# VHH binders against Tensin homolog (tns-1), part 20

Target 1, 170 residues: Tensin homolog (tns-1), of Caenorhabditis elegans (h2l045r38to207)
Amino acid sequence: MKDRKEGVQVEYITSRLIVLSCTSETSERKFVESLLKASQQIQNAHNKHIRVWNVSQRRHDISSSLDAIPFGWPSETAPSLEKLCTICKNLDQWMLEHPLNIAVIFCKGGLERCAIVVNAFMRFNAISATDDSVDDRFSMQRFSERFLGPDGPPSYKRYLGYFSSLLSGR
Key: E = the ipSAE of ESMFold2; O = the ipSAE of OpenDDE; V2 = 0.75 times the mean of E and O plus 0.25 times the DockQ between their complexes.

## First folded at step 17 (VHH; framework vhh_podentamig1)

Design k1 (from f4 with Y34M; at its last look DockQ between E and O 0.72; V2 from the best seeds 0.00; counts 0 for: pae E 9.2 > 2)
Fold by ESMFold2, look of step 17:
Structure k1 (fold): chain B 170 residues (1-170), chain A 117 residues (1-117)
Amino acid sequence: as target 1 above (170 residues)
Amino acid sequence: EVQLVESGGGLVQPGRSLTLSCAASGFTFSSYAMGWYRQAPGKQRELVAAITSGSTLYADSVKGRFTISRDNAKNSIYLQMNSLRPEDTALYYCAAYEDWRYSSDYWGQGTQVTVSS
């Protein structure tokens, strides 16, 4: 929420899942400056084993700093269930391709969309053929609770319940 | 000074129950996510059960048999272990996690649970 430091923050959700986010109150100058720093930090740690999904509005003018796959949707709305399923499959496939591969979820304009994707991926992992660590699920749960905890929007909790139903039918 | 003290381990026969306790001191207990890990000989520690402000999580191998709970007034968490099996034999650790970190900040010394005929 509003206690988060201004600028783009780098947060490891698991050892292989990173969230890059900033609040909507972050100035454009601070955003660009901090994005460059975050990109360097991630590249220094993981080299070319990084793939980034942008779940916010596409920004062509920053592609040199963050080469992100455009996968976003409007703030304060829900994505299609097909879009969530596709993101989760892509994350899973990327991480299965190589043990050093790191997935990055990027969102400019708050944590909402990142939290939705991380929660959806946690649910996806629960039914995946390759068992995931309970420790990783716990880490994803802790992160998603910053938006989707007991006092979070009930509509998103219901929506993610629908996503779980879709996964069980596929 | 932060301390996590486990208790309640021991020798039990298969099918019986055991309750582990972890008493915490030296930090603001209610703001931490807590968990129970176990380590069998020659293995990495694995998360068995965890409790956050919003939910509980369990490893598949213990789901339906183990229950984690928290008492903030006593600064304690508990692990109720029912229908114990020899495969549950391990050193059980209590862990505390600072919010929005994916690793434990603090570990107890562990309590041994041995399930044997």
Scores: ipSAE 0.006, ipTM 0.429, lowest interface PAE 9.2, mean pLDDT 78
Fold by OpenDDE, look of step 17:
Structure k1 (fold): chain B 170 residues (1-170), chain A 117 residues (1-117)
Amino acid sequence: as target 1 above (170 residues)
Amino acid sequence: EVQLVESGGGLVQPGRSLTLSCAASGFTFSSYAMGWYRQAPGKQRELVAAITSGSTLYADSVKGRFTISRDNAKNSIYLQMNSLRPEDTALYYCAAYEDWRYSSDYWGQGTQVTVSS
């Protein structure tokens, strides 16, 4: 795994799915500074077609600057299946609303929670009527596997398996 | 220098099989996700199959017919293509991905696959 730089990083998983995160080691000052920069970058690129899902603890600065939707849960834990399903549906609806809409998954404190959402969304898309490209699936798979794959936490893999079963009605 | 070298392409009749190979060098192979793309005449390049560290992915049009595999010891990936169809005719490319972004880091020169009666 590549070492992450200090500060908030903007990472495009697909052309319309962005992960915005920083490590837990990032100072609060650096976090705020880099968040503003990242926010501006995304804003300049996508204008009014931006929606942010915060999967970390609530933050007023994120809510104010990016109109973030709070869906956070504690680090190193799995969200409820209901929450995960809700996030996926919410993402899907936003993406279907307009072709230029982009989704930002934000997490302060690492990429694991983002990876959970991305992986869940990948699984969700697989059973939905939405025609997603195989390229997008591949990108989502690569990203999630970086944190949840062979070297990832086994508990997350099992949990996502349950989620998949839920989606398929099994 | 990074290199991806495809081989195994050729002319075959419908229903036949081919195995493509891609030999990689110049980077840490085991750290990369790998994929096969193809570009048919007049069409855009499309992902056919991909393999990460532990998972595979296929285009709907090739599911059940194509199998991607990798051998880290040989720095190679393979594409077993069964039940070939005329619509599988294309130039097939090998691609390497270090990060999760859309664009591949490296491409091969391609190997031609032609399926015709």
Scores: ipSAE 0.460, ipTM 0.801, lowest interface PAE 1.2, mean pLDDT 88
ESMFold2 (binder alone), look of step 17: mean pLDDT 82; pTM 0.825

Design k2 (from f4 with F27R; at its last look DockQ between E and O 0.01; V2 from the best seeds 0.00; counts 0 for: pae E 14.8 > 2, placed apart)
Fold by OpenDDE, look of step 17:
Structure k2 (fold): chain B 170 residues (1-170), chain A 117 residues (1-117)
Amino acid sequence: as target 1 above (170 residues)
Amino acid sequence: EVQLVESGGGLVQPGRSLTLSCAASGRTFSSYAYGWYRQAPGKQRELVAAITSGSTLYADSVKGRFTISRDNAKNSIYLQMNSLRPEDTALYYCAAYEDWRYSSDYWGQGTQVTVSS
């Protein structure tokens, strides 16, 4: 994230999956200002088809402005398998409700937690993926690798492998 | 490093129950997440159940029948298997990992479970 601009940045992973985050070095003032801007941008683009999953600390401003669902966990820690599964199911359900629905993964203080969710969701989709979803999966993979490494930490890769293995039993 | 030793496997008839145990040693037991895997002949290893700090997850094929649990005092995890089916026949492995980012995963030697009439 060394090359990221200060403030909340909007990044489309796919046409329907957005990551919203900022560096931990971003001042609170800049964070709030840029968050409002980013929120407005997303709202203008997608109107009422927006749902936000906050994977960082709970914030009332996010909840009020984007109706964010709190799914946060501490930085540098792994989320529970249950939490990941729940997030993936929630994302999938939302995306299936309406073709114009978009999902926003929000995290204050870095993109690693977002990458974890995106990678999990990629693996989740893989078990039911259609041919037209391969590109989206690849985009999600690239995003994950960008912040977690090509192979990720050894245990991380295995952890998600376990997750995928469990999902394949569906 | 963590050592894992499975036990409790055996031959049982369909519909019966079996409890697998996995004894962990080497590091603080409470810091690890654990999982049970199984591998049937000619099939890939698959995750059956996992337990973390306060959460559990199950493969759909075993939901409602299997229960994973842990006993910190005994440094052990368990897999209670009820209503066993022939398709549950496999070599069952215990796995452990402390931190999803930094630690290695550890495996037991496996315990054979055979469900047959």
Scores: ipSAE 0.007, ipTM 0.270, lowest interface PAE 10.1, mean pLDDT 85
Fold by ESMFold2, look of step 17:
Structure k2 (fold): chain B 170 residues (1-170), chain A 117 residues (1-117)
Amino acid sequence: as target 1 above (170 residues)
Amino acid sequence: EVQLVESGGGLVQPGRSLTLSCAASGRTFSSYAYGWYRQAPGKQRELVAAITSGSTLYADSVKGRFTISRDNAKNSIYLQMNSLRPEDTALYYCAAYEDWRYSSDYWGQGTQVTVSS
């Protein structure tokens, strides 16, 4: 009943965190065309202050168009806690390096893997507890609850609970 | 172009305080953020603090001791440095960044801070 957006979508989660994603139903031609457009859009907006993490399957076109760092894991599975901790640390270090630095999380094949990373990063940020991060945490929560809210898969909720406990030392 | 002039550096004993200032002058620019960076001898330059219209950021090593602020009426940015330690010894740079959508960076020449008995 609802219209679906085709191709690679650009969504700002915060002013410094972007999700690039497309549905698995997107044709290869539409994917390639829209990937180029999204890449140009982001580079025009943020220039040298962009770093992209690909959390889906590694592909040459993604690597060449976005200069994406491969950090993917199989669809419909949870990543290792080590991998999740590593990407959160990398995101944090990148954003700390320069106030204009923008982190981009890319996923071909839906938003679920992006939502896992965004939720994990929200939890990672919560342990640093500053007033200037509160709005960002709310924005990350709102994005991730599209897939991890009350109706979301229970296994991801338990997994992210484990991650949060690991961060606090519990 | 935009000119940034830092001041307030100097020699100070451990535990004391300094205030660095950065005055922006020249052509009008649409700065989105200001930052303070430092570079100690033999080390890489690192971000110390940054301020935007909506938030501030601090390096872990200075949280709770340093405070960045801005005075738009004076077109100035400040770094209040309290409880100074010898490891804070560095050349401190002010930087200004245009609108975050369009990248253009401006840097000052730096002001030396030396913390020593």
Scores: ipSAE 0.000, ipTM 0.170, lowest interface PAE 14.8, mean pLDDT 77
ESMFold2 (binder alone), look of step 17: mean pLDDT 81; pTM 0.819

Design k3 (from f4 with S31N; at its last look DockQ between E and O 0.03; V2 from the best seeds 0.00; counts 0 for: pae O 7.7 > 2, placed apart)
Fold by ESMFold2, look of step 17:
Structure k3 (fold): chain B 170 residues (1-170), chain A 117 residues (1-117)
Amino acid sequence: as target 1 above (170 residues)
Amino acid sequence: EVQLVESGGGLVQPGRSLTLSCAASGFTFSNYAYGWYRQAPGKQRELVAAITSGSTLYADSVKGRFTISRDNAKNSIYLQMNSLRPEDTALYYCAAYEDWRYSSDYWGQGTQVTVSS
C-alpha cells in the first residue's frame, strides 16, 4: 500500500470491504494521529455509506475519533460462534441495504481478528441467497489464506469449520 | 523479474475445447495465487477462474465448463475450457498475486480465444 507502515492503515479487501488496522507496536501518539487521518480518508471516499465494526478492545477515550460498533474480543482468542453469526448478519444486512454501502472492519492489534471475520463472512455468503462476484471471493480468499491458510493455526480452521456446520444446520 | 506467458489460444468451433497454459518464471511459483481473466472487445476485463493454495473459484458463466489447475513442478497454470460458446471469445490473461492486496502485481500479455463457426 502507499501509506506508512506505522500507524493505522486503510486497505481494501474488496471494492466494498475495507480493513482499518494497526499493529500492537504502534505508539499511542501515532495511533491517534493516524486513526483520525484514516477515518477522514474513508469518509471522504465513501460519504455516508460507511459503517465500522471494531473487532478489538473497545476504547471509550477515542470514541469521538472513530464511531465504530463494538464487536471485539481479546487478541489471540476466538470469538463465540454466536458473535460470529451476529457480525456476519450485520455485514450482510448493511451490504444489502444499499449498493454503495461500504463495510469497514477495524482492529487495533493486527489483521488476524479481521481475517477471522472475513473468513466467517465468506462462509456465511456461501450458504445465503446473496451472491458475490468471483473477484470479491478471490480477494477475500487470498486475505483469509494469508492469515488462516495452510501455515496458519489449525485450530482456527477447525473453529471456522464448526461455524460452517452451524450455518448449514448440521 | 516475474514473467507470465500465456499460450494455447486460437480459433475453435462452438462446443469444442481448448487448453490455455500460463508459464511462470522469475519467482517462487507455489507462493502465489493465480487468476485467468478475459476481456472481450468493448467490455471490462473479468476474472474467469482463480486458484489459491487452498481453493479454486469460478465465475458463474463458466462454472462446470472451465477448470483451472496448476503444476508446481512445471511452474504452469492451466485453463481447460470445454463446451466453448461464442460468448467466450476474448483475450485471456493470466495474473499472479503476490499477497492478499486488492490488485494484481503481475500480468501476462494475453492469448486470443475465438469461438466461431
Scores: ipSAE 0.542, ipTM 0.840, lowest interface PAE 1.6, mean pLDDT 83
Fold by OpenDDE, look of step 17:
Structure k3 (fold): chain B 170 residues (1-170), chain A 117 residues (1-117)
Amino acid sequence: as target 1 above (170 residues)
Amino acid sequence: EVQLVESGGGLVQPGRSLTLSCAASGFTFSNYAYGWYRQAPGKQRELVAAITSGSTLYADSVKGRFTISRDNAKNSIYLQMNSLRPEDTALYYCAAYEDWRYSSDYWGQGTQVTVSS
């Protein structure tokens, strides 16, 4: 894993998929200040084509700054398969509404939950995979592996297997 | 004057292939993102495929069959359509998007694609 700076960081996984997060060690003061900066950066870059999914604890300041959709679950746990499927469907729908739309996955307290969503979304897209999106899939895979490992923990590997099975039935 | 001109449509049998072209003029081609849309009779216009500076995306219904590409030297966008189905029958439009931050859209007049046995 790479070292992260204190404060909210903006990372482009693909040209249209952004992860916005801060470490659990980030002070509340630094969090608020850096959140504003990150919000402004994304707003300036993508205008009205922004939608944010918060996968951490629901917070008023996040909602007010980014108009984030609450999809959080406790750290160190896996989301329900239903929730994960819903997130992936919402991401896909948003991306297809307009080619300039970008999706932001936000998490306060680490990148593991973001990695779970990114990995799930990669799998979601792969059920109808084409050679045209290999680069994006590769980027998503690299990001997820960076924080979850190449195969993830054994329990998570099984979880992802269940998710894939669910997707195959859609 | 900004102009998008589609071509390549026609009548084909199921399983066949077509390549649509969109020729752009009147603006700096490389500064734009592009998309192919289609509208079938009685249905809403829908995104088929899009291409930006770094990504492509496809509707689920065309994934694995359609490929969008661009040629900056020719100021053109293409849609390779393989394994065509009757449900692909529609008027296909080319669209240009000016910037990631600004959504100024330009549209062509469309080219008809009809898939029928």
Scores: ipSAE 0.015, ipTM 0.298, lowest interface PAE 7.7, mean pLDDT 86
ESMFold2 (binder alone), look of step 17: mean pLDDT 81; pTM 0.811

Design k4 (from g2 with S104T; at its last look DockQ between E and O 0.69; V2 from the best seeds 0.00; counts 0 for: pae E 9.7 > 2)
Fold by ESMFold2, look of step 17:
Structure k4 (fold): chain B 170 residues (1-170), chain A 117 residues (1-117)
Amino acid sequence: as target 1 above (170 residues)
Amino acid sequence: EVQLVESGGGLVQPGRSLTLSCAASGFTFSSYAYGWYRQAPGKQRELVAAITSGSTLYADSVKGRFTISRDNAKNSIYLQMNSLRPEDTALYYCAAYDDWRYSTDYWGQGTQVTVSS
């Protein structure tokens, strides 16, 4: 249903949350070219208010082009609950630090790992004292449903339920 | 031509129930996500409930009282509103969003809900 598009794609999930991703079939040349273009696009739009978390394999070009924090785990696997909690806390702290701050989640190799983080952050916001809008939760839900809908892998749903349970006693 | 038409609004007493409907035409109904919004007098419009192909979401102020649903055969979205309060008084809108793109949307004209004795 999704158009087959090569290169790094920029998608705003909320006004303050961006996903950068590309498919695993993207050639190395196209990846480097489109990564630079995407980096310039978001830096031009948001200046110094950008922080990037790379949830895919570490690469020098990602680190240097985006100043990305290496935070990845292997494709087709779930991250540790500690890692997931840490990235949610980091996203929240960054956004609280300044109202113009924009969080970017980057993944080379599809949207699955981005969807896990976005869903986890949605759950984190639901139990925190943060004044996140329902519009933002709706947008995060829409994005997540591409990979984590009712007919999606049940193990991810159980895993994210465990994450919510870790947050419930705070 | 894409259209969303709300109906079912009216004057109701506190504690009673009301069902809003939104009829969609001019596009493939099942490929969109839908939301109900409301605008109270003097306030900005807020999302009340949303439904995708796989999930529902609710504003905290209505959770447990309102239920959103969809009927793909009738191309319709519904909002069941129970235990209505005066604070629920607003103009209610339905909206449709492209499931694949953040920036595409359509809005209805709205239906008034007034909760008063």
Scores: ipSAE 0.006, ipTM 0.396, lowest interface PAE 9.7, mean pLDDT 79
Fold by OpenDDE, look of step 17:
Structure k4 (fold): chain B 170 residues (1-170), chain A 117 residues (1-117)
Amino acid sequence: as target 1 above (170 residues)
Amino acid sequence: EVQLVESGGGLVQPGRSLTLSCAASGFTFSSYAYGWYRQAPGKQRELVAAITSGSTLYADSVKGRFTISRDNAKNSIYLQMNSLRPEDTALYYCAAYDDWRYSTDYWGQGTQVTVSS
């Protein structure tokens, strides 16, 4: 795994799915500064077609720049299945509204929570998407495995299994 | 120097099998994910199979017929193609992905697979 640079980093998981995150060790000053830079980068590239889901602690300052939707949960914990399902539905709806729309998953303090969402969204798309490309699934899978492991921790594996069951109505 | 070198392509009759190989060098093999693409004349390049550190993925058109595998000791990936069809005719590419972004990092030169009676 490559070392991440200090500050908020922009990572395209797919052409339309972006992860925006920084390490927990990033100073507040550097965080704010780099967040503004990252925000500007995304805005320049995808003007008027950006929606942000914050999966970390609520931040009021990011709302002014990226209009982030608060969906946060504590680090090292799993979100409720209901919350995860809601996020996936929201993501899907946004992506379907316009072909140029992009989704940003934002998390301050690591990428594990982002990986959970991306993995869930991958599973969601497997049963709901009408035209899901193999490339996008592969990218989402790679990202998930990078931070959760090939199968994830046993607890997460079970959790994601429950999520899949929920999606399938089982 | 980073290099991906495909081999194993050729002319085969429908229903036959073929195994493609891709030898990688110039980077840490185990740190990458890999994929096989193909491009038929007049068509867009498409991902047919991919392998991560713990999972495999296949295009619907090749599921049940193709198998992707990797050998870290040999710095190689393989594509076992069974029950070949004329529509499988294409130039097949090996691809490598690092742990960032969805973009492919490295490509091979390609190996031609032709399925014809």
Scores: ipSAE 0.233, ipTM 0.668, lowest interface PAE 2.4, mean pLDDT 87
ESMFold2 (binder alone), look of step 17: mean pLDDT 81; pTM 0.808

Design k5 (from g2 with S103G; at its last look DockQ between E and O 0.03; V2 from the best seeds 0.00; counts 0 for: pae O 8.3 > 2, placed apart)
Fold by OpenDDE, look of step 17:
Structure k5 (fold): chain B 170 residues (1-170), chain A 117 residues (1-117)
Amino acid sequence: as target 1 above (170 residues)
Amino acid sequence: EVQLVESGGGLVQPGRSLTLSCAASGFTFSSYAYGWYRQAPGKQRELVAAITSGSTLYADSVKGRFTISRDNAKNSIYLQMNSLRPEDTALYYCAAYDDWRYGSDYWGQGTQVTVSS
């Protein structure tokens, strides 16, 4: 995290799952400028097949630039299991509407909340997953581990365990 | 003229297998992504499987049973359907997607798959 550049960064987790984020230390000026740049980059690459989920504070400029769906929660906290389920279902539905659709997870103020969503989505897909998506699962796992740890903090490990239990009906 | 022609559909009993084929012509086959859709009576058209430049994806309802593949030498896309169920009954369409950025697509006329005991 120390080596992250200031400003909004674009990272492809999979070919269809993008994380868009900036550190909390990023100035508002740099944030706005780099957001526009990142938005343009994604637009040029994926055209009409873009949908954004904002997991940070609701902002009008994000909505204007990327038409982001507000799903934010406070930093250093976990979202409700219901919210997390909703996000995963929304992501899945969007991906199934068209094979060229891509999903963007946006967060202003770090990557931890993005990692939570990516990890949850990995678990969501795994309930019916086959070997066809092993590479994507691996990429999502690597990203999650980078920011949550191999097993995540004990509190998040338990939380994500509860999420998995919810998905499986246990 | 761009053309997609599906074949391989038919009437089968539950548990049996079918292989659908889609022959493409009128464009550079290797430059496109492809997908199989299906539409059951009274339902919306839904994605079944898709194949891009390097990945495949499947609807949850067909994961583990269906396999999409492509043969560039034959300008064809295939859908191997195993362990067929009555709920798989639908008109199956082949789709071609022009570019990752632009998302233009072409459709075939469809091939009927009916699964019934």
Scores: ipSAE 0.015, ipTM 0.295, lowest interface PAE 8.3, mean pLDDT 85
Fold by ESMFold2, look of step 17:
Structure k5 (fold): chain B 170 residues (1-170), chain A 117 residues (1-117)
Amino acid sequence: as target 1 above (170 residues)
Amino acid sequence: EVQLVESGGGLVQPGRSLTLSCAASGFTFSSYAYGWYRQAPGKQRELVAAITSGSTLYADSVKGRFTISRDNAKNSIYLQMNSLRPEDTALYYCAAYDDWRYGSDYWGQGTQVTVSS
């Protein structure tokens, strides 16, 4: 019983972390139109302090509109633990480079892959050199629990448990 | 008609304990995440502890001393505060956040905790 607008949606998870998402049911025309609008919105708000990671399939539209770094994996699959660690390190390094830097995670095809990355980044922040507030961790946890809460897919929960185990061994 | 009502505050000596309660009504309790915030006079409000469906979170200043919990049957959230210090003196607020709707947050009126000799 979820209802979503057709097109790319802009969601602030924290003041420095944005999720851009689009359902797989969005028409190609609406996708392109709304991607341009979303790109303009975030560029107007944050200027040159934007870096975008695309966690869905690579597309010309994303490269030209958002200057997105391709970091995707197929829908309904889990990324490698190395890929997950690498994107967390990239996000962390970007935020360390300048206090105004904003990270954007983009996924065409729903929120599931974005939720995996946000959850992983929250776990990464618990042990990283980057300071974050408990309020930011709370916001990231709330967002990720839409797909990874108690009723979420058990295989993803086990996967993220493995990720946490690797982080705690440092 | 969402309401959050805090209770359990008071004046207490350093090293003592208090338990704060937050009774929630007017919505489905289990679909929300909750936080305890505090605000001392002249300071900004800060998150002290939070509980989601999957985890608990604590500010560094209270970790190991405070414990947040929830009782879904009683629609209540608790903050057990042990080893209280004068720096814990503040007005404590309960807040609720909808897991399915990002802009839906609710606040209680607050309960005063004062830690003094």
Scores: ipSAE 0.024, ipTM 0.540, lowest interface PAE 7.8, mean pLDDT 79
ESMFold2 (binder alone), look of step 17: mean pLDDT 81; pTM 0.812

Design k6 (from f4 with A33S; at its last look DockQ between E and O 0.01; V2 from the best seeds 0.00; counts 0 for: pae E 16.4 > 2, placed apart)
Fold by OpenDDE, look of step 17:
Structure k6 (fold): chain B 170 residues (1-170), chain A 117 residues (1-117)
Amino acid sequence: as target 1 above (170 residues)
Amino acid sequence: EVQLVESGGGLVQPGRSLTLSCAASGFTFSSYSYGWYRQAPGKQRELVAAITSGSTLYADSVKGRFTISRDNAKNSIYLQMNSLRPEDTALYYCAAYEDWRYSSDYWGQGTQVTVSS
């Protein structure tokens, strides 16, 4: 497996879905420095078509630099189904507003929370999207499996099952 | 040396079946996800089917007709193609993905599938 670099990393899951994250072991100094670089990179590439969802703790620097929307929850825990639905709807709405819009999922302290969101969004798109790209689904599936497992931990598997049921009105 | 080698392509009549194989070497097979792509003349390359450690995905155009599978013991990926149509005519590629990133890590050289009366 490829080693993750120290500091905030910009990773494209799809052409329009970006994960911005760093390990929990990253120093605060390195985090701030690398965040600025990452922010600049994303801004240069996508200009005014950027929206960021912070799924970690609130940070003023992120909010000011990327206008991040606070949706954080504690590490190693699952968000409420309501919160997850809200995130998915917000992502979808943003993506539909303009074809050049990109979504950034930000998390300080690992990629697991990002994976939860991406997995949820994949499930959301499966029932809402009319022309969902199989390439994008494949990328999102690979990302989810990488950080949550093929089916995720048993607790998450059940949780995501509940989420799917919720989406389907079951 | 990393290598993906496709085989099984050929000329078939509409309605017939064909099985493509992709043999992988030079890397840890079980750690990767895989995809079958195809490119018809004058068209862009498109994902046909994909397989991860726990899921399979298909393009709408091939759902119900194509089946992707993997054999870790043989380091191989397969694409069973049933009810073939002329529009399935293309060069078929095997791709390997080590991680979740959008881009593939490795590609095969392709195998030609031609469906014609």
Scores: ipSAE 0.456, ipTM 0.793, lowest interface PAE 1.2, mean pLDDT 89
Fold by ESMFold2, look of step 17:
Structure k6 (fold): chain B 170 residues (1-170), chain A 117 residues (1-117)
Amino acid sequence: as target 1 above (170 residues)
Amino acid sequence: EVQLVESGGGLVQPGRSLTLSCAASGFTFSSYSYGWYRQAPGKQRELVAAITSGSTLYADSVKGRFTISRDNAKNSIYLQMNSLRPEDTALYYCAAYEDWRYSSDYWGQGTQVTVSS
């Protein structure tokens, strides 16, 4: 896929789901500067209807720039199934609360952890049928396959299979 | 340079079947994802079926009746439409997606499907 621009980027997965990320090569100064700009961009577009989940390492020194709910886990590892279930429930409840509500998934250090959450949310939506248009499913599927496709790490595929098994017991 | 050409549309009676084809050229066919969209008069264009490298997806209104498939040897995408209804009447488009971003990269010109009782 195409190289990302330096700094924090705002990318819409669906009309209501944003990923907010930067590469690991982004300098700390550029990261802070671009995070402020990205935060302002999102606020201007969506007003008070945003909620941000941080799925990367928590940063106490940037709280003034981005008020994000800490749900992160270490790069190149899997989150607990409980954590993944909780973030999916929170995303679903937020989306249900108001039709204008926008979920933002933030990750410093690439899009792979965002893709895990998006894939999990797709599996969660298969049983809940909330805001589950085929357009949104197609967009999320393309994003997920870019980072978790057939040649992706086998451990993630098995892990997401375990998550689906957990959901099917409902 | 990139082209998508739909064919197979026509006039059919309710309950009958049609197969739509989309011939693709000018890019690496197997690396893209594809969607079949339709637009009825006075309505917004809607996605009815999609195929990625790993999945197929369907709108609720067509699930169980329509099947999307891909033939890499012929650089073609198909939409098998069974149990057709008058509400399936529309101009059907093929679209191709190079990357994961929200918008499609390329569109065909469409093929008309008319289902008349």
Scores: ipSAE 0.619, ipTM 0.869, lowest interface PAE 1.2, mean pLDDT 82
ESMFold2 (binder alone), look of step 17: mean pLDDT 82; pTM 0.819
ESMFold2, look of step 18: ipSAE 0.000; ipTM 0.169
ESMFold2 (binder alone), look of step 18: mean pLDDT 81; pTM 0.813
OpenDDE, look of step 18: ipSAE 0.007; ipTM 0.251

